Miniprotein binders against a7ua95r516to809. Designs and how they scored, part 24

Target 1, 294 residues: a7ua95r516to809
Amino acid sequence: ASLSLLSISDLVPDLQFIFFWMSNAIEILYFIQQKSPAYMQTIELMDDKAGSKESLLSATISANEEAMTILEEVIMYTFQQCVYYITKTLYVVLPGLLDCNPFGTEPSSEQCRRAAGVCVCAVCVMPEAVRRVVSVFQTTSDLLQQYQVHSEIQSQMFAYLFFFTNVSLFNQLIDKGPARGWFQRSRVLQIQASVKILLDWAKGAGHNHLAQKFFAKFCSTVTILASPPQQLSQMSWKALCAEHPSLKPVQLHRILTQYQLMAELGPLPIWQPSSEDEAYIYRTVDLLESFENH
Key: E = the ipSAE of ESMFold2; O = the ipSAE of OpenDDE; V2 = 0.75 times the mean of E and O plus 0.25 times the DockQ between their complexes.

## First folded at step 10 (miniprotein)

Design P3 (at its last look DockQ between E and O 0.93; V2 from the best seeds 0.84)
Fold by ESMFold2, look of step 10:
Structure P3 (fold): chain B 294 residues (1-294), chain A 116 residues (1-116)
Amino acid sequence: as target 1 above (294 residues)
Amino acid sequence: SDERLEQRIQRLEKRLQEAEQALKEGDLREASRALFELIRELEELLEEAEKLGDPELILRASELFRELLRLILALIKATYARRKGDLDEARQELKELRQAIQEFRERLQELREELS
């Protein structure tokens, strides 16, 4: 049995420290924002016999503005550390989704074999590769709730984690797919089923809208690759672009090229790029996605 | 009253000492507890100073609060710079942490001396 020594569970103490200060920095920032005007009013109303009122007011404004700036940096820095550690864990486990066979009829590991004939939770019966990814998301969700992190920050966290997941899966599929056989139709259907389990988790966790938004590129890719040749060959380049606006022309062209190779199809006139897109289908700099969030 | 302020100063010093001891022992959970209690004491001090209409106390408490937040930021940055292996950043943030602790103590001592 294979054990992950780099599981999200190993990071929990570090994540607890991060979430403690992230959550509290938000609350402290609110305190200062609510109270600072009253402090300044108190100073403005003082009797200025010694001529110190202006310097006292200036110093108090400066101290409070600096405090708020520091808190904003705490919030930003803690958020960045959370995503750094969580995405390192995701980076290790995400490629397994592309190799996973969720249609296996018999348990392939001791954990899967024990689940057969035993009442277990949905996470325990998932394919191991999917379970490892879901475990990262679920642990993150549990910690965010435990520390009562503001809902907007929780949404931004999952938006970034889903963005990272999409980029990682898409880049791996495009870059390694030919060598790994991932463009074979049976493999694409396995990938599609594995990702559906992950998307179902996201929906059940209340993040359906974020998952729909940030997985769009990968899901579009898998949808195209999973389409039967009869159906796909009837869709023009313009129709495919309209159905899959998340795909850049170079990406769509590459996906269709791989589809043609694996389906043993010759060139199709209906897939000829529009004149506007023809200039972009060879821009290899645009093929893979960046992990950077601008 | 001056008695209430003296009691707050004593609690602030106690919590700072607890935070420093926890940091020396590498106990981030205890350090965070002590630092959070310092935040609570300073929030109460600021509210009392505003209710009393004491602008000099507002400034002193605001400056203590700023230094405590500098301390917390430096602690967080030092912790994760070290864990990433960025030893230059970790050394820089430890210097910032020590400076923030010293500044907080000096301002707290100034406030205590003003009571006398």
Scores: ipSAE 0.803, ipTM 0.938, lowest interface PAE 0.4, mean pLDDT 85
Fold by OpenDDE base, look of step 10:
Structure P3 (fold): chain B 294 residues (1-294), chain A 116 residues (1-116)
Amino acid sequence: as target 1 above (294 residues)
Amino acid sequence: SDERLEQRIQRLEKRLQEAEQALKEGDLREASRALFELIRELEELLEEAEKLGDPELILRASELFRELLRLILALIKATYARRKGDLDEARQELKELRQAIQEFRERLQELREELS
């Protein structure tokens, strides 16, 4: 019950605490890594008074190694907690993206209206459902930047968040899409437009490569479903596999089968899986993406 | 040099007290600020120890740093265990936090006694 009401804004104080320590732990780790050799050298340059030097050196090494281990644990733990809270928020808002009509006139966000009147910024013109998703990512980005989190950690964070988003959206589309009418051309075009807004945001935020990589399955699915029957019916199984390498044979087969049903197309021999892929199209365990494969 | 080091120890004690007070009040922001300042003071102490070429001071400062990091880790884990409703983990981490504070304080006192 309480999780359904959690906006990203409600998590900001918790995330601030995590990002503060994550960033600082990385800086401290770097500090120790740089300074430890100098400290050891300082100890090594001392006169060896009755084996005291070796014991002192060993103790200092041990203290620094333990410190680094603790810092690594801080970084890992804080990272995991960030992912946990952000993904929970995403889990709540992502379903709205598939039902969103981005071509509708939705009023601009109340927050922008209060501050500056009719804001025409890219975020304010977004459909509410898209804006909610983008807000999670933007807040994450803003916090990472505010606390000057190392770029590699930022990249890993967004990689995971995009992965999670792709898996969530893909699985929902494949599992619930036929029943919810998301395979209908008009709905697919809405989904495509909504995802484009998200991808454009990711591009503007400097995460274009990660977004393209991790959204590949969902984007491929949407692209196939958005294709006119006249165009898609001319593409062979091999051509579709080559164009959409992110899709497993079982996934592509499911998408094409559902497309065929929706478009009321007869059996298309050109979509018949190759002899090599024929065994794989029946692997239903591979149909949905796993969250554990990260 | 000894007077300057005593002043550093006093600053470390002050920052620790600020952190402890903030923790008692449940002010995680102020606690984090105080702990951050404590880190900076320890970094300065390590730099001073390096400049002086004092290996014992390097060791003592490194040990203080380790205990401070244990304290920080325990604080973080306790905070989020509590938020997740894992009260057993939260209690365990809070115990670790208290232990780390005590060990840090003891090591500060040992450092003071060595100057003396």
Scores: ipSAE 0.811, ipTM 0.940, lowest interface PAE 0.5, mean pLDDT 91
ESMFold2 (binder alone), look of step 10: mean pLDDT 83; pTM 0.806
ESMFold2, look of step 11: ipSAE 0.801; ipTM 0.936
ESMFold2 (binder alone), look of step 11: mean pLDDT 83; pTM 0.801
OpenDDE base, look of step 11: ipSAE 0.811; ipTM 0.940

Design P4 (at its last look DockQ between E and O 0.76; V2 from the best seeds 0.00; counts 0 for: SAP 73.652 > 70)
Fold by ESMFold2, look of step 10:
Structure P4 (fold): chain B 294 residues (1-294), chain A 116 residues (1-116)
Amino acid sequence: as target 1 above (294 residues)
Amino acid sequence: SDERLEQRIQRLEKRLQEAEQALKEGDLREASRALFELIRELEELLEEAEKLGDPELILRAAELFRELLRLILALIKATYAERKGDLDEARQALKELRQAIQEFRERLQELREELS
């Protein structure tokens, strides 16, 4: 079966297998590291009757070094396989964030509105598209904790998942936004609200610093697009670059162009790129981000 | 004693057979359980060999441990290749898995022969 047809819950048995070996490979590596000096001491203290001491020492060192190399490969391959499974699922659900309305017509928010006339549960207003993305992150977090995966590896996993989310959302918005109407004011405000729900999940899960670092490009894009025209039109190109360092000149130029169209603004002299950046604003090769570098 | 070591070798053989059967049935959870029990038995063998001050047994146990880890890596690679749908890579990884199982069995038999 194709991974593009599977939800995150369908992948749980595969992820359990992978996290089992990822976590145990780390513990086994620790075992070998802690025991190697004792093995060497035992061999060094042997009576060398047949002159085999150096051969036994060399062979034992080699076996331990090979075992450690294999365990490092296990950790690497299990990490890659988790990334492959999880990002395939995530890629399918992420575009829905750009189309959803978090302001409250989802079935769960309707049930919350009907109850008691007062909305007291923030979680029941989460739109289905956002809930699907959060479910991927939450399931990943729960499994990593269930299998007691080392905290540094958990951080690396979420750093990559947030990087992947940022690239996917940014590329979709830039590439398909004009045709899909995603630069329209009301849509941008809906997108901003949906992203805030993801950021709130990341903060509550203990990943706030990683999310702020790795969502920066998409968040900057949405922040610019959501800004009121009277405020944004007072900021120079240099000021915008300084406030949004994650954006390349071609990306900022494209965002401002779309903003002008949707806010019905004419060209603004204050947004003229600096001399340093003018050479880069038409480099279409730099417009979309790559998934390959992290 | 040699009796305790022979009993441990018998448990190693039993766990290997359980892992092979689970893999034939496609039960990765049971295969992982059996392989993890093999790891625990080999960790205990290494500790026993150190306690006895037996450097040849230390080497043999370390070599068995390395081969078991090769087996586990081959299984992980096979699962990954199969999930990606790369049929040529999956066939090669399954071949490597069978070879790793056979190599582990051969080294275990060599250890048993040395104790006789």
Scores: ipSAE 0.791, ipTM 0.931, lowest interface PAE 0.5, mean pLDDT 84
Fold by OpenDDE base, look of step 10:
Structure P4 (fold): chain B 294 residues (1-294), chain A 116 residues (1-116)
Amino acid sequence: as target 1 above (294 residues)
Amino acid sequence: SDERLEQRIQRLEKRLQEAEQALKEGDLREASRALFELIRELEELLEEAEKLGDPELILRAAELFRELLRLILALIKATYAERKGDLDEARQALKELRQAIQEFRERLQELREELS
């Protein structure tokens, strides 16, 4: 009950606190790393009796090493908390993306209507379900930028979020897709359009490479399902494997089997797995993606 | 030099008090601000110690910095343990927070006594 009401906006204050300390911890770590050698040199250059100098040096090294360890823990802990909160929010909004009809007339966001009347910004023209997902990513991006979080940490954050999103969407599509009619061409085209909007956002946000990498499985699945029967029926198993290397043999086989059923196609010998892949198509444990494999 | 260092210690104490007061009030934003200012004061102290070539002051400043970082970590953990409903972790983090504050204060007092 309580999680369903959590918007990304409700998390902003908590996220601000985390990002503040994450950013500062990185800066402080950098400061210590740069200054520590200078401090050690200063101690080493002192004309002091051998015993006191070594003790001071050792104590200072220990203090700095412990400080760096604490900072690393701050960074890791804050990162983990960010991921936890953001992924919870994504978990709530992602199912709506698969059911979204992006070709429908949905009203512009209430926020933009209040401020400027009819807003024609890219976000305001998005379907509500897509906008909700994009809003999570945009808010994350805005906060990371606002607090000037190091670019590597930003990249790691988005890598994980895109990974999580891909796994979630892929697993839902594979598991529930047939029952929910998401394998129907019309629905697939809606999903494809919705994902394109998300990918376009990621591109605009400077995360194009990460998005392409981490959404590869979901995008491949959608691409196959969106393919006309006339086109897809001409593609061999080997050609499909080569074109969609992100898909495991068991995943590709499942997608093709469900496609065949949906399109009412007879047996297609051209889609038969190779002798090498034949053993792998029955590994149902590999069918769904794991959240732990990141 | 001693007068200047005493003034720095007074600023550190002031920032610590501001953080403690904010924590008592449950104002995490103000607490964070005060702790951030405290970090900046300690960075300046470290830089001054380096410029003076005073290894003891470098050590004392580094120790203060370590304790401040423990305080910050404990604050963060306490905040999010509470949000998650992990009462045991929250209690432990709050204990660590109080200990870090006390240790920081003791280290400041030791520094003051070394200057006298």
Scores: ipSAE 0.778, ipTM 0.927, lowest interface PAE 0.5, mean pLDDT 90
ESMFold2 (binder alone), look of step 10: mean pLDDT 82; pTM 0.784

Design P5 (at its last look DockQ between E and O 0.76; V2 from the best seeds 0.71)
Fold by OpenDDE base, look of step 10:
Structure P5 (fold): chain B 294 residues (1-294), chain A 116 residues (1-116)
Amino acid sequence: as target 1 above (294 residues)
Amino acid sequence: SDERLEQRIQRLEKKLQEAEQALKEGDLREASRALFELIRELEELLEEAEKLGDPELVLRAAELFRELLRLILALIKATYARRKGDMDEARQELKELRQAIQEFRERLQELREELS
């Protein structure tokens, strides 16, 4: 099947297999970590003829250490595979979020209409493009809960997924935004509304802190672009840097430059970078975010 | 105690056979279930060995556990190598899986012989 047709629902069977073993491997690792000291003590407390006890102890330690190493490999491997499959699905659906008009009357999903008539649940009232993104995250959440995956692993999973989403959306907005008209105020407001729905979902799912942290760069960009010219033109470079610390100087400069062009504003001295930042605004290598910096 | 341990060994053998059969049929869910049940049986064996204060039994149980984990890892890697279309990796991991099954059986038989 072409990657373009891959829905999160198509991945559920594969993800279930991974999550099953990821969860179990964590439990087994915990079991070994808790029981290994007791096993060693049991061997140590036995009256043994000289030399046999040390060999048994050494062999048991080695077996347990290898078992723990294998379990860690299972956990890491399963985590990586989950991220790989989920991010592929996100890659397909995320572009739709930037083109979405959340204020339009899009028909509710066919699935909710068939089961309960007019479903007014938060997901059913979402624009289709937003719903597709939320569905990926919700399915991930549901699977993690279903298999009772340890909370720390859940947090790491969502941290990475939000990071990936932020980088993807930010890079698309910065790179393609001017050409696609996403910097137009009306379009920015649509994007802002769509992202708010996603953030509200994340809040409802208990991931508010992670969402705020990892979406900060994209949200800052959208907030600046959504600001009225009258308001934004009163903010100095230093004030904008302080308000949006997630943005690198080169990124802020690019956003403001594109904003000026869109709003037909002349050069604003108040937006002139500080002497300290002037060297950094030309570092185009730092303009787009890397997927490797997680 | 020996009769109880023999019964446990028989359960382990049965669960391994169930896992192997499921793998031959390509039923990964059933295979995973059987392997999970096998893990639980080994956990119980480890706990029993601890309670008995038998260091040799603790070692044998730990070794069985290690081999089972190798088997599980190979199964997971084989499954996803196949999904990625890496047939060479999938074949290698399936070979490792078969080897781990055989090693587990051999160790289980050694345990049985030590109890006789």
Scores: ipSAE 0.597, ipTM 0.855, lowest interface PAE 0.8, mean pLDDT 89
Fold by ESMFold2, look of step 10:
Structure P5 (fold): chain B 294 residues (1-294), chain A 116 residues (1-116)
Amino acid sequence: as target 1 above (294 residues)
Amino acid sequence: SDERLEQRIQRLEKKLQEAEQALKEGDLREASRALFELIRELEELLEEAEKLGDPELVLRAAELFRELLRLILALIKATYARRKGDMDEARQELKELRQAIQEFRERLQELREELS
């Protein structure tokens, strides 16, 4: 029955259960850590005429350490379940970012122009595909705040969600892009605009640093593909590697190959890989990214 | 006092019964509420045992706390193993859940008998 969960709103009861125990396990762990010295002192001060003091101390240490271990596992397990269910939702909605046209947005653009006077209405409203992704992130953020989950855990959650989003979008673009026409310049510009809307959401939500870090590979790819031929053809392989350190040599080589096909450019000597990178541009095992966190 | 402790033991047993009934009905929200109230009772018990300077009561309360946490972990794991369709894991975690409930009751009965 988990295969039928296509929207984040259907997951809310399950996420509430998870976040309830995640947040409370963190607070209970803190309670035990703060009180443990006092429990040990109570035993250390007892009169040990029967020799039971050592066994009581050992048993109390064991119970206390086992409780903390269980709480750490609750926190880790609940985090993993949150990520699992949320990323299943993301997996369904993310491909739409590659197909949507953010410039074809309906009448809210007129209302945005009238209210703001001079706003760029093509960027002020979310296409439905972008809205579906933002809804997942926004609902997650709202629940984490509602349950007062520790801010470090919230950051780790969004770090993983952004990592997953980057991997999903990058792999889809590289793997399906030729067949779907996603390397056409007009399409790349539409993709770039859609991703910018998502990045603007992340910035407004207080996650700009994480988004900049974890979207880097996909954003670098789109930036290269969106570059005018006059500008890109003047950048050497070494300069491109330096400007886009998130891209592996095989990935950069593939992106430039697709760019050459789209722009109808012949081979450019300036894009010849460095001698060090030459060994790596054919490592197809490194082309697509893994969803596993290394 | 022994009277206050006996009343706390009775509340713990009643709240455990509420959690078990909620689980039989499939009401995870009510089960979580009851289990959280058990946690609060045990936190108070631990603090009272410390204030009394009673190391055996500290140990008994710590053991109850550990078993309640095992119960909660097993509940969470069973819930999501079942949702993922891993029926072998779900059955194993339900066994752990039942064992944790039984051990919690045994610790509680031992504590009650010590008051006699």
Scores: ipSAE 0.798, ipTM 0.938, lowest interface PAE 0.5, mean pLDDT 84
ESMFold2 (binder alone), look of step 10: mean pLDDT 83; pTM 0.797

Design P6 (at its last look DockQ between E and O 0.76; V2 from the best seeds 0.76)
Fold by ESMFold2, look of step 10:
Structure P6 (fold): chain B 294 residues (1-294), chain A 116 residues (1-116)
Amino acid sequence: as target 1 above (294 residues)
Amino acid sequence: SDERLEQRIQRLEKRLQEAEQALKEGDLREASRALFELIRELMELLEEAEKLGDPELALRASELFRELLRLILALIKATYARRKGDEDEARQELKELRQAIQEFRERLQELREELS
């Protein structure tokens, strides 16, 4: 599969087809929904001698109800296809956030350098890895607005995209972080700065509450890892659980273990799990998050 | 009037032919434009039937509308089933697409014949 096939710009024609029918199906559903109450009211006012017209009107209601069911399926199917293709693009570009350095570096994108005379976009200032992720979110936002997709559907779309982003970044950090050097303090600070750029985008786009909710696990992880040792060593297991409720016991345990290794701290009694949580810190099945919401 | 309904039927047939040709050429943008014009025509026909108090026309408009929506759903599903390589789903949805097109044409032919 070529990198061009996974670029958000290569998917725009398909996303336009999806959003065209998603948006129009919503409007058509609204149109048909107005018909059923009126037809039912007309039937209720008919006397016995209107039996043939009542039968035809009842059949019309039935046909319109089937049409509404089909429209609901169009909306659901188009939403599912949209998130499928967008998240495949995100899956490719998200790992770069864990490797990039946002501090004091010039953009390394050849796109921006080659288009310097005509480029009027903020993404050319960002690290390339962050720009790729922001571009996916921004293109999605632009298309949703262009096709006037209902605001509730737009919110559900970004809720899922932020959920997916959180799961992807968290799982890669936990699973591959030791081998890739991502738990090194200088790297954690770089990751924190890169994520701040994404959070700033979400705030400016009107999605701050969704981002705060759905990035919580990854942000909590980075916050703990970025904490100075003197401050973190003063916080008990119970206090850390209370400050970071998005983290499962096995996840918090793994994060603290990696922190101890990189800070060269021995075991700390204050980080002993509560007796309730001690049963759960070895549940490796709970360590990584599922991309499927149940 | 019967003349206005005959003109609408002719536009519906023209737009369906345009959609089918666009699909044969792989032009989803043009196919979507033609199918959307069909939707607009049927929404207007349903409103006209209500204004006239014609329950037979309302039923026919609703049935045409339903079949057009089946067509659109099958098109969308076939498009993305094929791109995912799910040959069984793509074949099933193309069958549904052909059936919806056939049903839509049959309903239009019946409506046209009733004008005479």
Scores: ipSAE 0.781, ipTM 0.927, lowest interface PAE 0.4, mean pLDDT 83
Fold by OpenDDE base, look of step 10:
Structure P6 (fold): chain B 294 residues (1-294), chain A 116 residues (1-116)
Amino acid sequence: as target 1 above (294 residues)
Amino acid sequence: SDERLEQRIQRLEKRLQEAEQALKEGDLREASRALFELIRELMELLEEAEKLGDPELALRASELFRELLRLILALIKATYARRKGDEDEARQELKELRQAIQEFRERLQELREELS
């Protein structure tokens, strides 16, 4: 019951604690890595009083190696906890993105209205469902920057979050899309517009490459579904595979089959899988994406 | 040099006491702050040992640093175990935390005795 109400704002204090230690652990690790060679050299340059130098060197190496190991564990543990909390929040808000009508006049969030009047910032003009998703990513970004977390860790964090988001959205669209009418052209265009807002945010946040890479499967699916029947019906299976390499044959086949049903096109010979792909289109185990392949 | 080092040891003891007190009060944020200050003091001690060319002091500082890191890890794990509702894990990590505090204190006392 209580987890469904957790906004990203409710997690901020917990995330702050994690990011504080993550950042500090990285800095401390770097410090030890830089200082350790100097310490070893200092010991090596000492006059070899029989056995004392070797024991001191060994003890120093052991202490530093253990310290580095503990720091690596802190970094890994804090990273895992961050991902855990943020993905839980994403799990709650992501379904709303698929149901969102970005073309509707939904009233701007109450919070921006209270402080400065009509805020025309890009976030304030976003549909509420999109804004909720963006807020998770923005809060994460702001915290990572606030605590000056190393850029590589930031990139890994966003890579995972985008991966998770892509898998979640893709699986929901493929599994529930037909039943919820998300394969209808009008709904697809809404989804496409909503995802574009998210991608535009990612671009503005400096994560354009990661977003393009990790959202490729979901974006390909939406692009195919958004394509006019007249255009899509002229594309061969081989051409579609080439344009959408992120899609497995079984996934592309499923999308095209559902598109045919929705558009009432009937069977199109041009969309017939190649003889090479024919065995793979029936691998239903590969239809949905796994969260474990990250 | 000995007087200066004693003053450093006293600062380390003070920071440790602050962390311990915060932990007793259940204030994990204040505990973290105190531990962070303790890290800074130890980093300074390591740098001083390097500047002095005292590898024994550097070793002792590195050992203290290791124990402090164990303490920090236990604190972090205890915090999130509690947040997850795993009270058994939280209790275990808090026990490890208390042990690490004691070990750190013992190492600090050994350092003091070596300087006397």
Scores: ipSAE 0.746, ipTM 0.911, lowest interface PAE 0.6, mean pLDDT 89
ESMFold2 (binder alone), look of step 10: mean pLDDT 83; pTM 0.802

